# VH-VL binders against o60147, part 63

Target 1, 175 residues: o60147
Amino acid sequence: MLEKNKYLYIFRHIQTNQVLLSQGNVLKKTALFQLPYPLQKPVAPNGMRPAKLRKDHWVPLLKVEFPNESMFQSVFMQLLNYRKYRSVQPLTSDLLKLPIPVRRRKIMRQEVPNTIADLADILNKEKFPENSVRLQLSDKSDSEYADWPPSVQIDSEEIKLSRGFREKTTVDEAR

## First folded at step 3 (VH-VL)

Design m17 (framework fv_gimsilumab)
Fold by ESMFold2-Fast, scan of step 3:
Structure m17 (fold): chain C 175 residues (1-175), chain A 122 residues (1-122), chain B 107 residues (1-107)
Amino acid sequence: as target 1 above (175 residues)
Amino acid sequence: EVQLVESGGGLVQPGGSLRLSCAASGFTFSSYWMHWLRQVPGKGPVWVSRINSDGSSTTYADSVRGRFTISRDNANNTLFLQMNSLRADDTALYFCAKDTYYEGSGSYFDYWGQGTPVTVSS
Amino acid sequence: EIVLTQSPVTLSVSPGERVTLSCRASQSVSSYLAWYQQKLGQGPRLLIYGASTRATDIPARFSGSGSETEFTLTISSLQSEDFAVYYCQQYNNWPLTFGQGTKLEIK
């Protein structure tokens, strides 16, 4: 029997390159609350409305296996915090010169390198045991977005998803 | 105008059960993670349990795992804590609290209820 | 779990005084620290989050500072309504943990 909640799956959108974090190999529609980004301070009660989930539009970017649930939850929480603080940062002058649709596309495309860099930064700050964290990447070249600590073992094994994820195209039903 | 109102506390014998409720208003309940915390008079709060926005993911403090069950009813803006196999050391004021961001990205609490007392005594 | 140690445990002060409360973490929590005020018979009230950001409707006399393992809450000119217990809380690591509290009482 495996310990619960020690795997982090990160998915990317095939068209936009936006990133979703998941606590398991099945992407749930509640993950859409991560999009577009967490709200700036103060937190509004009405928040942002989520988009429809289309499972066929999301592919695995990477999978991380932690030695226990506590380490997983700490890293997961820190990744969400990094995403939150990134979303409130002032835009660069170069981005502000671009038309809104072009600017948004550039920002979305950077979510993959940014998320990988954030993950590596968090793991470098934590003092996890050597080779205790297993990282699997769909594209090994994506590991080059960051410098990894000795705690991380990069694995060449294929990322395996549940059969249900591959067979279902959407979680949303017509009502 | 965010309000959280707890109810369901009381006096119970060791080994007994209680179900706590938290009625939420003034925010989009279904969009936020919700928590239960408890506090012994004169001591600091202790985190007990967390539930995500749709109720599909729950976490528990080691001291209550297997005995307590957190759940939510988004249609009626209500949070629950089912407490089974109660022990004397479960005696405390129980608070529901609202997470600050979607999917628990905050995990500090912008609003708390007033607390409902639970006393486990033989 | 991360242990938060608050000091002093109790402080007797008069209105108008400047007070400084400390919170120290057993490991780095970056800037992910919140401060709460709790009055007798009430639930906690969020004062500060992110170590230094004031919550909505919190008076300017409350300020937070610090990072990593050392954090401070300052009340620049104590008002009569500020006599309460103050707690720090970290949200960098799971499980979420609170300090033991600092009680501010009238001299």
Scores: ipSAE 0.171, ipTM 0.689, lowest interface PAE 4.4, mean pLDDT 82

Design m18 (framework fv_gimsilumab)
Fold by ESMFold2-Fast, scan of step 3:
Structure m18 (fold): chain C 175 residues (1-175), chain A 122 residues (1-122), chain B 107 residues (1-107)
Amino acid sequence: as target 1 above (175 residues)
Amino acid sequence: EVQLVESGGGLVQPGGSLRLSCAASGFTFSSYWMHWLRQVPGKGPVWVSRINSDGSSTTYADSVRGRFTISRDNANNTLFLQMNSLRADDTALYFCAKDTYYEGSGSYFDYWGQGTPVTVSS
Amino acid sequence: EIVLTQSPVTLSVSPGERVTLSCRASQSVSSDLAWYQQKLGQGPRLLIYGASTRATDIPARFSGSGSETEFTLTISSLQSEDFAVYYCQQYNNWPLTFGQGTKLEIK
């Protein structure tokens, strides 16, 4: 199978900075239902199918390894709940003063720092054993968006994806 | 009206090079992904390469990776395909095609050019 | 890669007849399937996308149906200008792939 029960992968869109959570190292088309602002017009007239998955537009942001499936499921569900909570909160006065396209771009750009902060907050709330959670970041500086608990061991290395994830891109080659 | 006009095809010997161009008009070129496809007479089209709106991301079919380079000039609404180390099996009619939505699109093609023939023969 | 198999390979029909063309995928492509018409000396013309949505300026006689692995293109009343080769294309997974085509010939 391509999915792992104890790994959480988070992907970032290269142009919009929107993020997708995956329960495995293969990004599936259904993950697009996580997006509050579709990358393109929905294919279905009723908007039920939000967008086509362009795997070459998504790069790994981070990978989290948990010691067991129970801890993985708890953290994953809490991250989804944090994202849902943010999507229904009233916009600040500063954001409401911006034109809609500028406002949405600014909101989307904050998804990476917000997701990292949410992950750290969840891990700080959970009292996991010391060094039991391994966090791999594509860019180590992204760890600075939050304070991490003693349960987290931070490692900065290339995140290995399955062969079926996507075709090699110029962005992948440049990195 | 949307138009795509290919040029640059021709006869070339194995190991040679060709640069194909595609002149686009009738849409905001800089907002759309663009593709190159090729077709052998009597067979279906084969996808060759993709470039995103700003040119920062490209992908290639396995058969051409490392030999072909797709690029674009958004100021002049032109798409390019640089073909190096050409082989007999690269012989085909080459089409440029427009993706249907910008960023995150469907990758089916609402407009195609008429094609430019490439023959690799000694 | 996902292989698309079209049937029949060739179909001889008369104007006014109802024509049904099939496209079968080696694995599920959801509804991410497009149909194209290609005439000699021309590039392909988009007819249908999303398995069943008609493209801009495509006559109502063209309709698509199906999902997952089995798809059909129907021409309700064949016109003389409809004699061409028809291709299906999946865009559910990379690389993008096309069927081998179905040729409509005058009976």
Scores: ipSAE 0.000, ipTM 0.466, lowest interface PAE 16.7, mean pLDDT 79

Design m19 (framework fv_gimsilumab)
Fold by ESMFold2-Fast, scan of step 3:
Structure m19 (fold): chain C 175 residues (1-175), chain A 122 residues (1-122), chain B 107 residues (1-107)
Amino acid sequence: as target 1 above (175 residues)
Amino acid sequence: EVQLVESGGGLVQPGGSLRLSCAASGFTFSSYWMHWLRQVPGKGPVWVSRINSDGSSTTYADSVRGRFTISRDNANNTLFLQMNSLRADDTALYFCAKDTYYEGSGSYFDYWGQGTPVTVSS
Amino acid sequence: EIVLTQSPVTLSVSPGERVTLSCRASQSVSYNLAWYQQKLGQGPRLLIYGASTRATDIPARFSGSGSETEFTLTISSLQSEDFAVYYCQQYNNWPLTFGQGTKLEIK
C-alpha cells in the first residue's frame, strides 16, 4: 500500500490490437494520446468528431511488477521511447504498396508482438536480480513473442483491475 | 512564445526550507509533464524531480526523496518545488523544464527557464 | 547509473571552423541521447534529440550522429554565437544523466 509506481499495466484494443501503457490499473482518457493519431486534437479539423475512451474496448495484455520504482521507471521510459522511435521510422516498400486502410490495420496488429518483444529486449539488457520481475499475461502464448531473461518469472494468475476500470463507461456524443 | 520563469530561490541556513515556483506560458501547461533540475556552476545539470500532467504521479532523485515535494496548479499554469531540510549540497541553480511528449514523458527537455539560485550556507 | 563522458573538456576554436564533440556512454543508450547548448547566465537549449534529430528552429550547421555508446555533435561552420558549453543527456535508463560538458572558447 505504501509502494507507488512499481506496476506497469499494458492494455490492448480488442478490435485493432493497438496498445496503451499505464502506470496504474486504471486507464485514463489521456492515455489515448499514446496512439499514433491522437483522438483529441486542439483544433478539430473539418468538423471531425473527437473519439471517446471506451473502457470496454480495452483489455489487459500484461502486468509487470518491479522490485522498486527506479527499475519500473527505466523500463517504462524505454518502452515509451521504443514506441516513439517506431512511429517516426519510414514505412517499408511492402507496406507502401497496400491501400491505406489495409496498411493501417497491419501496422496496428503488430503493436502487441512489438511491445512484448520490446519489453523482453529491455529486460534482457538490464542486470536485474534473478526472479525479481513478475510478469503476468492474459494470454500465456503471448510470452512466445520473445525470449525472457532469468530476472523474469512468468505467472499464470489472472490480472486484477481496479473497480473503476471494470465499471461500464458511457460514451457521450457532442452536439 | 514558450516561457518558463522560476522564482523563490535565496540564501537559507542548513535545515531550512524554500518553496520554488515556475510560471509557465505559451503552451497547454496541463498537457505536459514537468521537471525540476539543478546545476552547480561548472558542472552539468542534475535531474531532481518530475510530475505528470494531472499531478497524480511524482518521482524524485534519491538524494532529495523525502525532503522535496513537487506539485502543480494547472488552473494557474504554475509548477512548485517545496524544499525542506536543506543541506549544503543542495546549493545550486534550480531549473524548471518542460517534457517533450504530449501527455507523456520523453524525458528530454525542449524548454528550460533561466534558473533561480539556491544557496544553503551558515 | 549510466555515466556520460564528453571529450574534449575544453576546445579553443575560431569562427568558421568545423568542430566535433564526443559523448561516450558507460553502457548502451540505443538512440536515446539529446544534446544541449548552454550560454552563460541562461538555461540549456535543446539542439538534438534521438541522437540525430534536430530540434525546432535549430540551425542546419548543427548535426548529431551515433548510437549505442558513441555519439557525436558536429558544428559545420562555427559562428560567434556558438561559443558555449555543450551537454549530452541520456534518456534510456533511470536515473536521467548528463555529461560533464564540453566548453567551446575563442582561440
Scores: ipSAE 0.164, ipTM 0.696, lowest interface PAE 4.5, mean pLDDT 82

Design m2 (framework fv_gimsilumab)
Fold by ESMFold2-Fast, scan of step 3:
Structure m2 (fold): chain C 175 residues (1-175), chain A 122 residues (1-122), chain B 107 residues (1-107)
Amino acid sequence: as target 1 above (175 residues)
Amino acid sequence: EVQLVESGGGLVQPGGSLRLSCAASGFTFSSYWMHWLRQVPGKGPVWVSRINSDGSSTTYADSVRGRFTISRDNANNTLFLQMNSLRADDTALYFCAKDTYYFGSGSYFDYWGQGTPVTVSS
Amino acid sequence: EIVLTQSPVTLSVSPGERVTLSCRASQSVSSNLAWYQQKLGQGPRLLIYGASTRATDIPARFSGSGSETEFTLTISSLQSEDFAVYYCQQYNNWPLTFGQGTKLEIK
């Protein structure tokens, strides 16, 4: 009946290429706290990140199905740690030479390949059974961005989102 | 076809400096972590240093930390190792090697160069 | 750091023979172990990663097995081009470490 969550959805922002991790096929406003750079103009000095989530600006990058909730939680927590690790790295002199907007755009552009690589690295280090992890990619070519362990099965099946996520998104019904 | 070609090795006196280069081709250089390793004749390879895809993060073996600096030029597909305060025990054949994961750390190496010899002696 | 010990250090064999090389880790490296082949004047060539996964374009006669601390590389029918030095490498813990190598020589 009520099953514990064993699915990880990763979403990509269509303009910035920034990535959000979600426990399920619905994005919540609190997911915006994962972002090192805000999507809108700077927030007020005494405020938190903007809570303006526009779901039509986020598209699924990939979906992962794990054998059980404990494996899901382990991988999910490791991905958050990898993301935090990247955000606190000192900048090189080459990056510091760039104007702030150009520098941030360069860093944000790398989030999709970095997240895919992080996922593959974590899965290669975990002792998961062969063919126990199901990976679905919105673009099959993204599977070529990393080396996957024998525990991973890559599927061409489309990622299904909840009705509420896509309610306001216009889609070409001819295709 | 993936190719890695090292250069810049040579004979140098203790306390001297050398700059090694590694020219990469046949893959998207800016998408992969890169490493330097060294090998003395008759022994196994020893890991020296690592740089991530955009050059914003580096790590070093304890024996070279503070003396060696790894860097990269993604526009020209080139990896560098600046070696300062060289010691006799830095004498080895130096290899550049490609990490396996796209933008990540697999940390086994699918491609290596041919190596460039470095000899530190008086 | 994790120490990898390979055995034997040197092995004299004839073409056609089955060869088994061992690699032992001082502590668990899970399945995060790779095998390389190195010939004179060349850089190492990746053979196996993840203890048992054959790298691209590596002949089927090469196979790897093991986990945790004990690993083996097997060449089912040795060919003349297989005479080389073989190294194991762990990538479970930093710093990355290699074994001292096993040299295959013609008998």
Scores: ipSAE 0.000, ipTM 0.474, lowest interface PAE 12.6, mean pLDDT 80

Design m20 (framework fv_gimsilumab)
Fold by OpenDDE, second read of step 4:
Formats: C-alpha cells, sequence, structure tokens
Structure m20 (fold): chain C 175 residues (1-175), chain A 122 residues (1-122), chain B 107 residues (1-107)
C-alpha cells in the first residue's frame, strides 16, 4: 500500500474571515457544511452559510503538509472538534453586551487566529516527530498567533494563490 | 516512457550564476511535483529543492535557500533551477527528479534524469 | 537531520548469491523509507518505497523490510545487472536525507 503525504488547506473568507478546512487546494462545495449556521439568504457577510460556494471569496490561509494519512486525519478531525466545541460554548459576558450584528462580526474575526491557535495546540499535543510537519502560511505574521512545536517546520516562503486566483490578498482589513 | 533530461550545467566562477533546465516527457508533467537533487561523486544524493504542480509552492534546502530558485513551465514541460551566488560546495551533479504521484505523494522519486554537472571553481 | 547509515560500505559478491543491505536511521522514520539503485553514469532508480513496497517493474528478487530505525534491502539471487550502488532515503522528516550508499561489486 502506498503511503502518501496529505495536505491540509485552510481558507478564509475575504469578507467575513470565516474559515474552511480542505484536503485540497480547491474548495469543494461540501466544505460549506463546516459552517455552523443554516443555509439561508443572504450569504456569508451576514454570518450565515452561503447557498453556493463562491471560490473566489475564499483565499488560502495556510497549508499544512503531513507525511502520512494518519497524522493528517488526526489533526483534521481534532480541528473540527475544536470548532464544534467552540460553537457550543457559552458566549463571554463581553460578547453578550454587544449588539447581535456586532457580536457576530467579532466572533467571525476570531476564527482565523482561533484556527491557527487550535492547529498549534493540536500539534503540540500530538508530539509528532521533529520537522515532520511542514507549515506554509499566506501571511508569515500569522505564525505569531501560536507557539509551534518542534514537529512543525515553518516554510520561509509564503503560499501563493493558485488555480483561479489572480492575486494574493495581502491585507486583511477585518483582522 | 518517462524521460527527464537535465541541461545547463558547466564551469562557473564563485559568485557566478547558472540556470539549469530539465525537459520532461512521458507523463503529465503539470500533475506532479518536481525536485532537484545533487550528488557529489562517491556520495549519496542530497535534496536541493521541490516545487508543487503549479509552481505556487517551493521549498529549498537550507544550504541553497536565498540563492537558488526553482520554477517550472508546465506549458513546455520544463523544470528550472536558477542558481545564483554559486559557491565551491555547490559543485555536484544535479538531477531533476519526478515525484511519485500527484500532490500528496511522499517525498521519494520514481524517475531521475542523468544529471548535469555543475563545477564552481576559480 | 536524520542520518541514515548504510552497511556495509562495499560488498563483494558473486552472481546468484543472496545479498542483504542494511540501512539504519538515527531516529524513527516510521516506514517512510525508499531504496534506490544507481549504476555508473546513470541516475538513481527507485526500487522500494514505504520500506517494503516494490516500485513498478522492479524484479521480485528485490525486497525491502523494516520499520522505525532498522531497514533491510534484500536481493534473493544477485544478477549480473545488479552490481551498482544502493541508497536508502528517508522521507519522514525534513530535510530529506540519503544514506552514504552500499556498493555491490563483483567478487
Amino acid sequence: as target 1 above (175 residues)
Amino acid sequence: EVQLVESGGGLVQPGGSLRLSCAASGFTFSSYWMHWLRQVPGKGPVWVSRINSDGSSTTYADSVRGRFTISRDNANNTLFLQMNSLRADDTALYFCAKDTYYEGSGYYFDYWGQGTPVTVSS
Amino acid sequence: EIVLTQSPVTLSVSPGERVTLSCRASQSVSSNLAWYQQKLGQGPRLLIYGASTRATDIPARFSGSGSETEFTLTISSLQSEDFAVYYCQQYNNWPLTFGQGTKLEIK
């Protein structure tokens, strides 16, 4: 049996900073099911699951390369669990004091740093071999959201947009 | 039949530059990651650089980072290695190698070229 | 980096003999190990990947075994065309590394 490396792509929505996990560098429609809100119109800018996947609205946040399927699956599933866990946690008192629209925006803005932090936490707990996981970020500054274990080798090169994307988004106005 | 043919090697002075090329055939070039490796006679190969299928992602060995640039032209089934600021310890036979599968394969190589020699000497 | 140590460095053998080559890793590489054959004037040829899986069109006389830190390449009955240098390579950790090679020469 062929043992293959696996790739985890994390995408962010250019407007809402919502995060989607992907096993490939092209998002699939099924990825939308990761979003906690019901399918309704209007779409993602209102913090809801969009009816259709607009690939052009999603940009790569980071790419993680795992040496095997087992490691990939472990991390992938844990990321989903972390997300699920957060979704059911009670809101902080500070958030509850905010109007609902403002609250939603604030929560969405935290998805990117939370996801990065989750990834780092998961990798820290897994205790994978040194330099066994390769991490490439679209923005190097995003690596500062977490302390990375020795198992992670951070690529010196930033990921570039590909396959349908014309130019890289360099500024995140919503962060 | 898969074929990889390296070219562009030669003699260059320290600090000089070379551009290596690898002409690929016999497989869907654009679907595979490609690599450069080098080998000093009597020693094992040393990995130098890797590029993903569409060229959007590149990785380099520490010894060549900042000096070498890997790129590819999928339209012409060609892999490149731009080598700048060459040093004596860059002297080696340089191979292009094919990754074994589409994106997601392990970092081993099912096909290699015959190599192109690079000699850095004053 | 993970250091791969191959043994022996040189092995003089005769056709028809059973040959066993060793590759030891300085740390665990799981099963992420490949074996290559390199003949004089040629690029390496993939023999084994995943420690024990033969690559396409590789003769059955070649077999790989091992895991973690100890690996073996076996040639059940050496053929005249098998005289070459053999390298192991790990792809478990960055940077990718190769052994120093074992040279099979005619006795």
Scores: ipSAE 0.016, ipTM 0.588, lowest interface PAE 7.6, mean pLDDT 87
Fold by ESMFold2-Fast, scan of step 3:
Structure m20 (fold): chain C 175 residues (1-175), chain A 122 residues (1-122), chain B 107 residues (1-107)
Amino acid sequence: as target 1 above (175 residues)
Amino acid sequence: EVQLVESGGGLVQPGGSLRLSCAASGFTFSSYWMHWLRQVPGKGPVWVSRINSDGSSTTYADSVRGRFTISRDNANNTLFLQMNSLRADDTALYFCAKDTYYEGSGYYFDYWGQGTPVTVSS
Amino acid sequence: EIVLTQSPVTLSVSPGERVTLSCRASQSVSSNLAWYQQKLGQGPRLLIYGASTRATDIPARFSGSGSETEFTLTISSLQSEDFAVYYCQQYNNWPLTFGQGTKLEIK
């Protein structure tokens, strides 16, 4: 599938709340290499085959439309860098006191608010034109994890959780 | 050892076409993003194009968009750059370069080839 | 686009000297900055990434520092094989950009 060079598709896991970034509206198996944290270094040249992607376990979190490819690539690159930065930070003493399964759940559940906060931080640092970046969320309350700059227009319609970011067909529109 | 070897450069008339190749060895080629960069003698490198691991996603510098096409043959560990409608300002030494992160995007380059020269002149 | 300005443009030095090269960005690039060494007839060689992390097999005499807009590459005791052109590159904003280079030559 061809990627559209001005849309960012963000997915979350229905149970763990882990986040995957995608340049296309369908997740690919290779997106799994964004997980888990904290990994600082790339996999060896002959890295192992990744686990099977369960596409039905990932739902849309939000979609961002940028006015051009340059802005899209800049924000996408910065989001990846924020995620890499988070993965190499030492764990807090509070997290280290928790049993490993509880610690993992807490870290994973913070990926949604962290990703949204990172996105807003990046957009606040950039001087994009007013209302040039369009944000559509699956749950509009998730926008409350951050303060958004004037460049961002939040769509009043939420993403419907039927089949990810797929377009409606004639049959779907008749129903 | 990681090795990248470019070929296919040469002298071409304005409006002409060239196809560059980059032969890769020493790493799992199909698992890494690949890039083309170019450099005018005495100047810094300029990023030209990128392709992801399976070839489904490509990105181009504004100056070459619509004229250049990046592609890859994972079965033969080879990266390509098809250059059409060449202009005098496309004259440069062309490098292929390996992205740093497995199945991901580092956008800095841990290995480069030696370069293949492209001259666009009447 | 982000402009990277390197200084000095050319530096004449002797083996054994400490050398400091600068790279200034027109806007903050956080720590998303890499340094490369390029010798005549060769492609660039990655030295530093993330402003301060040495790449694989890079000698300890090379070190990077800085953040935001001001970055430095230091060679603590220059060796004969270090005479080359050095480039900085930012990977914080699109499009990717490189500095114009600093040439180290023998005094």
Scores: ipSAE 0.334, ipTM 0.739, lowest interface PAE 2.9, mean pLDDT 83

Design m21 (framework fv_gimsilumab)
Fold by ESMFold2-Fast, scan of step 3:
Structure m21 (fold): chain C 175 residues (1-175), chain A 122 residues (1-122), chain B 107 residues (1-107)
Amino acid sequence: as target 1 above (175 residues)
Amino acid sequence: EVQLVESGGGLVQPGGSLRLSCAASGFTFSSYWMHWLRQVPGKGPVWVSRINSDGSSTTYADSVRGRFTISRDNANNTLFLQMNSLRADDTALYFCAKDTYYEGSGDYFDYWGQGTPVTVSS
Amino acid sequence: EIVLTQSPVTLSVSPGERVTLSCRASQSVSSNLAWYQQKLGQGPRLLIYGASTRATDIPARFSGSGSETEFTLTISSLQSEDFAVYYCQQYNNWPLTFGQGTKLEIK
């Protein structure tokens, strides 16, 4: 049993509300390739790291802890498939009537509720043990975008991280 | 336990070829990106090449592009590095290494092999 | 490419001492910095990733800190098995680069 890769880190862009999935607690520039509306032109023709990542623009949205790597793998792959499916769906007629920049902003604003709903749908379809999956949110009200199965325990502690980078905690804050 | 065992190194003249192998065990080989790195004794490691989980995507360091080919055999849990047109500056200990991300590139390495020495001299 | 500079190059210490190793990047690598331990005749062993997260089965005496361009690896109470060469590696920018190493040796 591998202890690595049992945490899923989900980040939100403070300006666009776009969502990035990460297996690590710090975003890499390569994560930007997940975005349907990229923030930067790719720097390399073979799909290597983009030219720039403004980490101060990305904040934690949600951390998911799985009891083992197998459960993490199952949920992570399904979530990637849900996101890919959403990215290729036809736009509604109401969205098509809007200028491209306005249309993109409306689509991007829905990524947070969509990601949370997708995660909950996946977990509702799986028959995981009661209280085996732990969710820790930056804003606990975001959990209201979905109905959660008995397998999910929502942590009462919210994530208290700065806008895209870690702040050193004082001794008082550690206690 | 996770193990990576390299083989295939040796002494070769400039312009020659070698094929390195890396036998993997203790993890789901087909679910992880794999890398080759090399190290000159007394110096830090240097990244050489990577391959994704299914072998459809490969990347190379500028110094080896066009001369080296990375490949994998997921049925037999084996990673390969075919080295052609070898130069004196390719002389190093060659390591295979496992990427940390599931089905992705973390580009830091949780497990390495012991290394196989490659010496290119005339 | 990003250059990682480690200091000191060599450090002579006694068991039980607290040691700190530095790694400085020529430009920001965020927290995408790993530390490895390498003993003679062996491949590197991952100690820390994400600047501060301990890898699986790494003793609690190893800790990492820092961000952006300044990083530190600390060994709180040096053990005899800790004498080795330590490397930092950035994985924020392509190409991937390693520091030149810090060698811990017995005083």
Scores: ipSAE 0.000, ipTM 0.577, lowest interface PAE 11.8, mean pLDDT 82

